# VH-VL binders against q10081: the designs that were tried, part 1

Every score and structure here is a prediction.

Target 1, 150 residues: q10081
Amino acid sequence: MSNLEFVYKYFNSLDVKELYDIYLLRTNVFVVEQKCAYPEVDEIDLKCGHLMLRNANGKLVAYARLIPEQQQTVRIGRVVVDPDERKNGYGRKLMLQALETSKQEFSSSKTFVLSSQEYAQPLYRSVGFKKCSDAYLEDGIPHVEMRLEL
Below, numbering starts at 1 at the first letter of every chain, in headers, positions and changes, except where a header shows other numbers; antibody chains aren't numbered by Kabat.
F, E and O are the ipSAE of ESMFold2-Fast, ESMFold2 and OpenDDE, as the mean of both directions, binder to target and target to binder. V2 is 0.75 times the mean of E and O plus 0.25 times the DockQ between their complexes.
Where letters were taken out, [cut] stands.

## First folded at step 1 (VH-VL)

Design t9
Fold by ESMFold2-Fast, scan of step 4:
Structure t9 (fold): chain C 150 residues (1-150), chain A 121 residues (1-121), chain B 106 residues (1-106)
Amino acid sequence: as target 1 above (150 residues)
Amino acid sequence: QVQLVQSGAEVKKPGSSVKVSCKASGYTFTDYYMHWVRQAPGQGLEWIGAIDPSDSYTAYNQKFKGRATITADKSTSTAYMELSSLRSEDTAVYYCARGYEDTAMVPFDYWGQGTLVTVSS
Amino acid sequence: QIQLTQSPSSLSASVGDRVTITCSASQSISYMYWYQQKPGKAPKAWIYAASSLQSGVPSRFSGSGSGTDYTLTISSLQPEDFATYYCQQYSSYPLTFGGGTKVEIK
């Protein structure tokens, strides 16, 4: 089995290579692959945690950000898996680690939420999330809100 | 090698039910959704619904709601689609197809060979 | 329900021709998927994420588009390319397919 490594850091602890890797992966998936002209980089990046999954060669293969919200809630956003690596189960491993890391880093976290593109719902359901809204448009793309209560 | 093998052709009378099977091999059955799609003779593709075998969650096309039932048996890695109250318009080839649970960029990467269901009196 | 409209519904072409097939969605979608189907056979995944070729698909095929308008192009038609092509969206349930474009030999 290939050696995988999870790394979690707040913004001010990221080095320049990690920051480069994160934005390269995010822009290649959300902007280039989705061909959407919405702002990918935002101010919340400065206030949240960043979860990185690297393969044995040190390549960033999956990423998510963990955003503490009110009422013991953590929002998981910018969930991406490298398109070349999608058959390796990295998205599921990433989500399971995101839940465990959130429990460790954000005391008393009991509710997890995310806004899911409709095609991505199976990934989030696989780790316990359930749809909690009707479909809505965000930047012209159908999304649903999903929630996990512990 | 990933393979989806479906049950054989069926001839049914109007008002009856048909249950088509799809046996999966070559991958972890619970890691992927199983979708059902039909195609009437000379017509296009129509999505019926899907199941997540890991927890038996199902999603259906409203057109088939109340008539279609999709199930999965983890012990045999087999998915089923049952269609009740059959009408002549249900005559079609029925396909199972695998969908990804992880970001699902290609929802139907492997397909069964198809099962012809003919509804006639 | 997202409706997909393919144009043309059929076309006749010769080996070596450039063929273009379009698919228009009734509302914006994240990605368009394309399938190739030959008579009596199950469909095969052909193009995903609008522009990425499935493993084994010849490089003469390409996909493009975003939002509501998508295109499949064959740069130089070969005998094995005569088939029906379907677009599909996986942005919203129910999943929907276009009506298909049959590529026929002249």
Scores: ipSAE 0.027, ipTM 0.657, lowest interface PAE 6.2, mean pLDDT 86

## First folded at step 5 (VH-VL)

Design c2
Fold by ESMFold2, look of step 5:
Structure c2 (fold): chain C 150 residues (1-150), chain A 121 residues (1-121), chain B 106 residues (1-106)
Amino acid sequence: as target 1 above (150 residues)
Amino acid sequence: QVQLVQSGAEVKKPGSSVKVSCKASGYTFTDYYMHWVRQAPGQGLEWIGAIDPSDSYTDYNQKFKGRATITADKSTSTAYMELSSLRSEDTAVYYCAREWEDTYMVPFDYWGQGTLVTVSS
Amino acid sequence: QIQLTQSPSSLSASVGDRVTITCSASQSISYMYWYQQKPGKAPKAWIYGASSLESGVPSRFSGSGSGTDYTLTISSLQPEDFATYYCQQYSSYPLTFGGGTKVEIK
């Protein structure tokens, strides 16, 4: 079956298995695959929403965190697709759901922001984000800020 | 089926301009970046720039800034690359290449057949 | 700009040989991309996302590496593998390619 399911929870509502799945996916990609020697788990995780995409077999195939900021802004971070599930369009599905979930969960949200490497810009542009900064380094790798206004 | 069909070969004199076209079919043209890459005879690949056809946003390799102009026509699903003030060093095959939007994907999944531009006196 | 140094620039090997091509980046990047190009043809996507093979790429090909140092390996070279292989980065504009490695079958 092709049944996809989105699950959104604030940190304290995650069960232990959900948290395990999230950190396994994030560390496998951001630490192991990308070789980023930086503490992947941080204090922001305790104070934000966690958006999960699961396939019909229950596998966590994509994830993002939704961080409310000042001025009716939501930061979308830790955007990741399971390496074995790439090329299925899950990145775009995740981003569309992140926008919809943010509108449902953070009343009056109007602005969305994220930090992007250049290879991910086309994805974010496809759902309405536009580059709004010059390049800066994040963990030694060039990034740009991107922004979407509702 | 995704296809990128480029305009035919051109012979140009130094100081002139060339405009290469890339007609896209088999997908939603405005949902994907279009890149331009060139390859001089017997040489490697060199990125020229890219366009987002949905709003004509462009990024250029600084080496070509001021000489290269990348445009897109949404109504015909066609991207263009114009290179001005041609020099003999600009002799190359010019490719258009489509970029997949999904995270961690191969950015140049479909390429045009290439357009040979020869610059000679 | 991120420079990619690819080695060797060319090699000749026999059918069945193991072939290794390296690509070194001038600074750390998240992913390396690899393309195969046959004479007279446009490049073809070959390896993406560090080690993932594109559809139709034989399992004798593999990609590995991290940070600044990346490899493409052919475990048992076949006659149809003669081509030039290019690495490419997309961490920062301008996008850059390695100089290519031409693989010839003896």
Scores: ipSAE 0.438, ipTM 0.814, lowest interface PAE 2.9, mean pLDDT 89
Fold by OpenDDE, look of step 5:
Structure c2 (fold): chain C 150 residues (1-150), chain A 121 residues (1-121), chain B 106 residues (1-106)
Amino acid sequence: as target 1 above (150 residues)
Amino acid sequence: QVQLVQSGAEVKKPGSSVKVSCKASGYTFTDYYMHWVRQAPGQGLEWIGAIDPSDSYTDYNQKFKGRATITADKSTSTAYMELSSLRSEDTAVYYCAREWEDTYMVPFDYWGQGTLVTVSS
Amino acid sequence: QIQLTQSPSSLSASVGDRVTITCSASQSISYMYWYQQKPGKAPKAWIYGASSLESGVPSRFSGSGSGTDYTLTISSLQPEDFATYYCQQYSSYPLTFGGGTKVEIK
């Protein structure tokens, strides 16, 4: 509906406001909403790319990080949509852009992987990911590994 | 407007097969999983399986694996559920249901109107 | 598979009553989903995850819970709320539903 803007930056290129918005959104969802105390901020943040989706008002409505791995693989992590901005299809938009951005930033990438909370599988399946593992616990939350080959 | 329109009611003999169709419209057929769920008369809901129409990847309830076959025709935006070796216990209303795409939402946002399959000798 | 046990299987209530439906999972799940079904109709998505509501679902409906125990609550039952409600899990295959709770008029 409203104008949306995707911004992709590596850690050192983030300004203070961008970093603040990212960590605020991530902690509000992964720690507070999901009632999970874990080291949310980690060293991977320093090494990966950060994909931000903002609405016309400049609000960060969705976010993901892109992590290059071995074997032409990109891991997509910390996928989050603002609780107040859900039901707008931002999750799917984010994932599609994540794949596109990955292809641009990591041109040799052919495989995409992620650790999905069990309930979030529909989002990732909508863009072609398929479950490739049994359920396992991550920080006490049930997860499954998902994979997309392009 | 998203719509799922299923084929009409079926009456089948035990041991026969039935194939129910679900025609999708109002959205990109290949972007969403299609699920099949049945409901015996006066009973609860039972998940049969699902298909990714984009590549025909399928997931099945092991209870039905080998007896249920789920397919999709991209050219007609139609999903199918075929159940073989029918038994009286297979008498139920069969639903197709689209999988929702967004995070933290219910899996099935749109449903077909249902297809009654009656198995009797 | 994950078994979902709903309680009660049926209840009789009056307009204005507070109604509580519970769904217990045989193992811990991330979210519980709820559907409303009226006679002769397909189930309708109702409560998303733990507490999210479908667009158009009245605010008198709410979901809560974690782990193995989840609850659907109707704060003040209205005439249009008489229906059968089903919980569902999407944590593992096969997907499973609760046995349903029929909310009937007293």
Scores: ipSAE 0.158, ipTM 0.732, lowest interface PAE 2.5, mean pLDDT 91

## First folded at step 8 (VH-VL)

Design e5
Fold by ESMFold2, look of step 10:
Structure e5 (fold): chain C 150 residues (1-150), chain A 121 residues (1-121), chain B 106 residues (1-106)
Amino acid sequence: as target 1 above (150 residues)
Amino acid sequence: QVQLVQSGAEVKKPGSSVKVSCKASGYTFTDYYMHWVRQAPGQGLEWIGEIDPSDSYTDYNQKFKGRATITADKSTSTAYMELSSLRSEDTAVYYCAREWEDTYMVPFDYWGQGTLVTVSS
Amino acid sequence: QIQLTQSPSSLSASVGDRVTITCSASQSISYMYWYQQKPGKAPKAWIYGASSLESGVPSRFSGSGSGTDYTLTISSLQPEDFATYYCQQYSSYPLTFGGGTKVEIK
């Protein structure tokens, strides 16, 4: 925590090792751990911001992407914490920083949205998100839209 | 130090109502959902519903919708569960449980001590 | 709703035995959670994310599984492990628990 560093970069500013670290973390959790075969790397990555949390050793311990949308809205996606670094509160810290970074980088941002699996809702609730849709299936797994107004 | 302290045991007649309280301490009450779960004697656990104490939003297991009412009082940091039209099969221990924020931990990190509700025929 | 079927519903075992408890979901889920309950007590968080141990849980406990099939294993049963173990899902509302597996001393 004292030696933690947040790094935010738009796609074009990522170096190849940062991109490698992001995709390793994302695929290890969303594809391998969750046993969900889908094209996890997508074209949205090319047009969004990438928020990284690194520890003192330089390890990527948490990540999210910030996607500007219309109507003063930012979508937060691909929220992930390294499995070996769970129980340290990094998910909540990442979400709080995502909100602060979005205010800095997208100066008119007012509304924040995300698509959550049901089990992931508690994290987003802890920073003020509320469910705003009925459940829907994605690859056989229930998801809900969640929203936060600043 | 998180604590959830529930009201004492109740003996009720069929057709009546019961209201169980759950007083929370050691954390910010409005930051976490509260859930209610029951356990009939010698049986498993059954989810009743949830409340967001910050705005009183609730959701219920459809089995209890129409009979269960979950409420929260921010000023006393207390959640309540009321079950109406009691039947003998409602005899159970009723638990409150706090939802934890880290989704990779168990969803219910702290539980009340339980409240035995006995419905005598 | 997602039904969770635990097997066995009960077992008798001796100190030192290896025991395995299964939990099968009626639909694929992302993560399984486990609780330990002692007689007359509230359930206690035990295993999260299918395989991670809660703090204070002895290393003789392990969890595994994915999709619909999950297990809890005790490698060498100790006297303090005699309890009922419940699985739980948070992938779909209503939230549901398995029927429990009672581990009894023989």
Scores: ipSAE 0.317, ipTM 0.779, lowest interface PAE 4.4, mean pLDDT 89
Fold by OpenDDE, look of step 10:
Structure e5 (fold): chain C 150 residues (1-150), chain A 121 residues (1-121), chain B 106 residues (1-106)
Amino acid sequence: as target 1 above (150 residues)
Amino acid sequence: QVQLVQSGAEVKKPGSSVKVSCKASGYTFTDYYMHWVRQAPGQGLEWIGEIDPSDSYTDYNQKFKGRATITADKSTSTAYMELSSLRSEDTAVYYCAREWEDTYMVPFDYWGQGTLVTVSS
Amino acid sequence: QIQLTQSPSSLSASVGDRVTITCSASQSISYMYWYQQKPGKAPKAWIYGASSLESGVPSRFSGSGSGTDYTLTISSLQPEDFATYYCQQYSSYPLTFGGGTKVEIK
């Protein structure tokens, strides 16, 4: 995991290439790989933070968005690792950084929440998240709500 | 190099208890859930339960609730599975398996070598 | 619990044959996982998601499917592929496995 770089930016600070890389990665995974047609790009992108993990070659290998909510809560969303870059522990690294970045950007935040696809729970469990809801459908895909209190 | 090394084979009588160990190395023991899975001779795989070694959180297959106890010792990086009130149908190879965190990867990426538990009169 | 039904339970094939193994879930799941097991050995992680392979798994293996029906395919069976394959779901607790499919030499 040498020569990795985290970059955190809000939408208005993203350059065209960064935005392109983010949307390319998200659509390739959430739409194409998962065979799910849904409005992947949404208005939340305009007002949330964007956490990017790049390797030494400048490739976007992982991504997440940080969404501040009420009651000192931060929602972590669109967590994705490039299919060609898996098995490198980037998912866990991304989540740990997401928590740290959230604390820096939203200093009063104590609660972290996310909507996990059922099969993705191990990633979030590895950093301390616990399931806190029954299964529900989101865009036709089974999800569970997960929570971490710090 | 990740390794899971289990304790040796056991022969038990009906009604007794058995405790199998699984020593982990090559990774941070407390960062990953450990699962227990068994396989009766010539049969398929059956999930028993899981443990988060970081806080000893556990969850069990209802089939084994009340009889199976999963524990973890952080100081020795060892997980345990104890099964009480043994029956002949509990005869099986018992495996420990690590849960990998990568979102799209196969969950159980490393397995112990297995421990044969034979229950007979 | 989610029941996983594999078919067939066993099959006989020759080197070079195309082999197809099916796993059907009692309810819709996001991903099916596959393990390979050889006699006297622990299962090995083999295929994850719908079609992705674990590191070291030959390209002749592939996965497909969605919803309740998933398939593992070996395009051209090789001598080292004779084993038992298990599907597994991580969509709901308790975690469950299919009954297994034993691929034997014809």
Scores: ipSAE 0.355, ipTM 0.799, lowest interface PAE 1.7, mean pLDDT 92

## First folded at step 11 (VH-VL)

Design g3
Fold by OpenDDE, look of step 13:
Structure g3 (fold): chain C 150 residues (1-150), chain A 121 residues (1-121), chain B 106 residues (1-106)
Amino acid sequence: as target 1 above (150 residues)
Amino acid sequence: QVQLVQSGAEVKKPGSSVKVSCKASGYTFTDYYMHWVRQAPGQGLEWIGEIDPSDSYTDYNQKFKGRATITADKSTSTAYMELSSLRSEDTAVYYCAREWEDLYMVPFDYWGQGTLVTVSS
Amino acid sequence: QIQLTQSPSSLSASVGDRVTITCSASQSISYMYWYQQKPGKAPKAWIYGASSLESGVPSRFSGSGSGTDYTLTISSLQPEDFATYYCQQYSSYPLTFGGGTKVEIK
């Protein structure tokens, strides 16, 4: 269970297996598990950073995108934990690392934002995010905007 | 190990107030939201409100706004729920429940043992 | 607020029976959560997400559904499964629970 490894890469640095693992995990959760057909793979993937959490066996257990925006803002997206790897606290670990990695990659980062599926709010709240919008639908799924100021 | 220990049963008159406590241990109190949920005898569960102990942010079910006050004492890792202007309909077991921090999980992973509040003339 | 309607409110079943509990939401939600409660005890986290089980929950339990309609299924009812089950949504405030379904011994 120990020897978790975080790997952060931009799209062009991903190897085929890494890309495969990311898309497999994302589609299995956001499309299949959540029964939501939408353009899961998008052009943002080409421009953002990809944060991967792997366990001791090299399995991708969690993932997130880091998307730099204007005004020293970083958007965190596509936060996902493998269905078979839940209850291990990987979500919180991922979010804490996402914040740290963002500070390293985007040194001027002061604001972090994300669009949270409402069920996921507890995770984001646990690391300091606060809801800053009313509920809205994204691809038919209820979301809220959350923000963290550092 | 995470534990939520609530105060003992209360018997109150209509119009009075009750304050139930929930002492948390086994985790960092300020890292998790605490919720209050009640259950009338033989009835279902009703969400009262929540608090972020780190900054005392609160949100309430509108049904209880004006009557319910949720507070937290960081020094003692204790959450409180005070309900004023008590009515017979407020007779219920009151639970504190910790909000889990991970994705997908059932929101309330740990519960207090419950506090029976009986309101009768 | 999002209203959750459980059906049935109670049912009688025998050990070994297949049991299905339904929870209908007044509007579409992302996930339905389930709790198990036994008399005199606090609710226990039972099913989360779309169909995932909490730690310690037997595999005979499963969750399914999407949109507004969700179900909890017990493939083969065991003696320890007699309890009241509640669905819950975290898709909007105020948080709400279903009315509960009491699974009783026939």
Scores: ipSAE 0.212, ipTM 0.757, lowest interface PAE 2.7, mean pLDDT 91
Fold by ESMFold2, look of step 11:
Structure g3 (fold): chain C 150 residues (1-150), chain A 121 residues (1-121), chain B 106 residues (1-106)
Amino acid sequence: as target 1 above (150 residues)
Amino acid sequence: QVQLVQSGAEVKKPGSSVKVSCKASGYTFTDYYMHWVRQAPGQGLEWIGEIDPSDSYTDYNQKFKGRATITADKSTSTAYMELSSLRSEDTAVYYCAREWEDLYMVPFDYWGQGTLVTVSS
Amino acid sequence: QIQLTQSPSSLSASVGDRVTITCSASQSISYMYWYQQKPGKAPKAWIYGASSLESGVPSRFSGSGSGTDYTLTISSLQPEDFATYYCQQYSSYPLTFGGGTKVEIK
């Protein structure tokens, strides 16, 4: 396999192994590592695109979901990097690819948004997002809305 | 490679102001937020505020919002922190620190050497 | 504001001892970060993410915890580990640090 590979699929195009890999990565980080009990798998997954980054060994090392919204907007969510693959710049690489893929798949998109826990703001700032709200609670956890305009 | 070099120590009287500089090199200055943190002698670390050097967006710890002014000069890759109406309790080492750009990393990966500001009459 | 309480504020231990430093947050947070600071020097990034060590950090260091309670552990204390260790949160503004734990080698 090549060094790194990005794969983008809408939910109905995912195969069983891809879905397994996505949920394993997301739950291992958002639920197990962060010790946060909440419904991590939700129905948004059924209506969005799934962006996967795999390494040369075929391991899913990073993931994000792309959610088309009204007003020519794409929401990026569930941004995660495998714990053993951190420090390789995969988060930034994933975000840049998320923007590129969104332009390809949602050609009318002008605005990109995300709801960020505060610790993740540095990544999103590095690719051009800016804070656009005061902090708010989402299931008891502080978040801020961030936005990038084209 | 990456370096943050701060201006030298200052001795100031109460009621005056100080402006500390932090010159960045070895990376693209406008790609990373810069933070200011202080440490009073023998005490812990206290966050003052942050700046986005690309557009001068700032945010401050409310404790300092009326007295601290953080700026950046893109042409010299230099960040500044000015603290006005100095009091003896402002005696501290003032650090600039660069924000790391990725998930899960320690937020402040590079720090300046620190600038001692002493406020006494 | 999220307050971080480190314990103990200082400790003295022998080479080879297991040392544990705690950091307690006033609210639940996703990640705790740790810095090492030697006398007269700026803090250095030490532990990030859930439990990852920065480059050059000896494997005798580890981080753990979740929610409000976090620890930094040195499995076998060495003379070069003399320093003050600070925890930090980036879950809510203003960003805050713990009060520090000074580790003194006997």
Scores: ipSAE 0.523, ipTM 0.841, lowest interface PAE 2.2, mean pLDDT 90

## First folded at step 13 (VH-VL)

Design h5
Fold by ESMFold2, look of step 14:
Structure h5 (fold): chain C 150 residues (1-150), chain A 121 residues (1-121), chain B 106 residues (1-106)
Amino acid sequence: as target 1 above (150 residues)
Amino acid sequence: QVQLVQSGAEVKKPGSSVKVSCKASGYTFTDYYMHWVRQAPGQGLEWIGEIDPSDSYTDYNQKFKGRATITADKSTSTAYMELSSLRSEDTAVYYCAREWEELYMVPFDYWGQGTLVTVSS
Amino acid sequence: QIQLTQSPSSLSASVGDRVTITCSASQSISYMYWYQQKPGKAPKAWIYGASSLESGVPSRFSGSGSGTDYTLTISSLQPEDFATYYCQQYSSYPLTFGGGTKVEIK
């Protein structure tokens, strides 16, 4: 690989190294860094798309999962950037690609949703998401629903 | 080069209103939320509210709801904060601050120079 | 509303001393943010995500903590570090700041 590369795979197409890389990144940030004990690996992983951003060295630098829902809706979740790769704009690149990949993979998709911790709202706003709920608790942490319509 | 330039200091009587401006340059004004924060003399920082300049969506600290009005003019790249029914405890330096969009980053990356509003008889 | 309590409210220390500032949240939050403010100036972004330094921040600064308890540490205090430091949360609206810690060089 000579540049940034996006790799998208449904769960059954992941190889074991890809799954390891995803799990390592998600747990290092959501469990270890955030010090928040909750079920990080869940059944949704078995039935969604996995979007990976890799750098020129093949390192997984950012990740999101794409969950098709009814009514032409895609839920984006587990948005994360590797701690050592922050400040490179990878979060925004990932989100823009998540929207484009969703259009390609779920051709009828018109609505995108996510549940955001407050610290992440600036990123989602930058790609067109708007807050659409009051705050609610998820695992004791405030979240808001955000939505983008095409 | 990002700059936020605020209007000059004001002296106001109790019961009146003040409108502070914040002129943005060096970036696309409508791409970033703008926030307003104040600091009374010798005190800490207090969040007033926010605006999305692209569609004028606002949200306010409940303490200021009904008295504060935040607006934005896309054509001049200028945000405004108006505070009505002024009291002496509203004496403070008022700052505008730009929201930074990067994940995991501090939310306010650029601040205006501040506008001192003094409320006294 | 999440309250942030900083300690101490002020301190005085010699050049070269290690200085530690604490910020305690009334409930668990994901990330703490820190600003430096010099007299007569607007606050400047300083530490993000609890432990990461903004560009241009000297390596003598560090941040740590999780849950409700966070710290900012200056390993070897310098004259230019005279300022007030504020912690901030963006975990729940309204956004709130700590009361500040004024650092004075003896």
Scores: ipSAE 0.365, ipTM 0.791, lowest interface PAE 3.5, mean pLDDT 89
Fold by OpenDDE, look of step 14:
Structure h5 (fold): chain C 150 residues (1-150), chain A 121 residues (1-121), chain B 106 residues (1-106)
Amino acid sequence: as target 1 above (150 residues)
Amino acid sequence: QVQLVQSGAEVKKPGSSVKVSCKASGYTFTDYYMHWVRQAPGQGLEWIGEIDPSDSYTDYNQKFKGRATITADKSTSTAYMELSSLRSEDTAVYYCAREWEELYMVPFDYWGQGTLVTVSS
Amino acid sequence: QIQLTQSPSSLSASVGDRVTITCSASQSISYMYWYQQKPGKAPKAWIYGASSLESGVPSRFSGSGSGTDYTLTISSLQPEDFATYYCQQYSSYPLTFGGGTKVEIK
């Protein structure tokens, strides 16, 4: 419909440019913008799915990881929107697509969870997630656990 | 365009209750949380509570000790805030505010025009 | 709850002046949000995240900070900037605002 494109790939299917774009976006936001030095790149990247949203120019404007867990649960992680692209509703689009893609890739999935940075709760709440834990620190950053049952 | 239109000013006696309405338009009412914030004359902003209109989930500032009740009517796209056992200190302008969904964005992107509630003997 | 302390509570400045408003949180937060409010009007979304501006906010406004200390800066104060500014946190419930900083004409 729109000139936006969602691409879902596992790690071994990512080309060098895709991997570069993902890590560039993640580090620019989670490390640089948020001033937090931590092991941003981890082993989960090797075994999870990578959801990419690109605009008409091919720019990676948003991204998320889809991580299958036990008990028909999918964890959504590393949700990020490019700082220059944050007024276009890409966050919500990304989350809706993440849920849809999860259902397709993990047919038995019915529970979705994520560790939300404090400030990001509105985005996740907008697609139905509810806070289900008290605040805790993850890599020194306050988070809350959120859950969506479908 | 997004609009939040609140009910008119209220004058109440101590111990009574007030119910303020906030009618939303220009967007899907059930897709966004609605918050209530008040501001005493010449004072700052105080968060009262929130509601998810889609399922009527609510959360409140414990300061109000159960005196505040937030509801939503999906059929009319209207949110309500009722405050009971009114005190003089409850005199304030009460605002409804929509919670924005974008990452990193300011949470309350649209506000009602405010409703003055005056509590006096 | 997270307490937000703004300083100063009020200041007098002239057009063209550099204005700095500080908001200190009782504990570390990820982002500070800012609203602008003029008399008789509802607050307006102004600055979000670390330094990003809402649509329509002039570039003379900027935000900075991390941890517990955040700052709103107006590089060159304009007539339309005289207002009260509030910081807000969305890190934990209850949501809280700073006490506000009224920017008045000198």
Scores: ipSAE 0.237, ipTM 0.758, lowest interface PAE 2.5, mean pLDDT 91

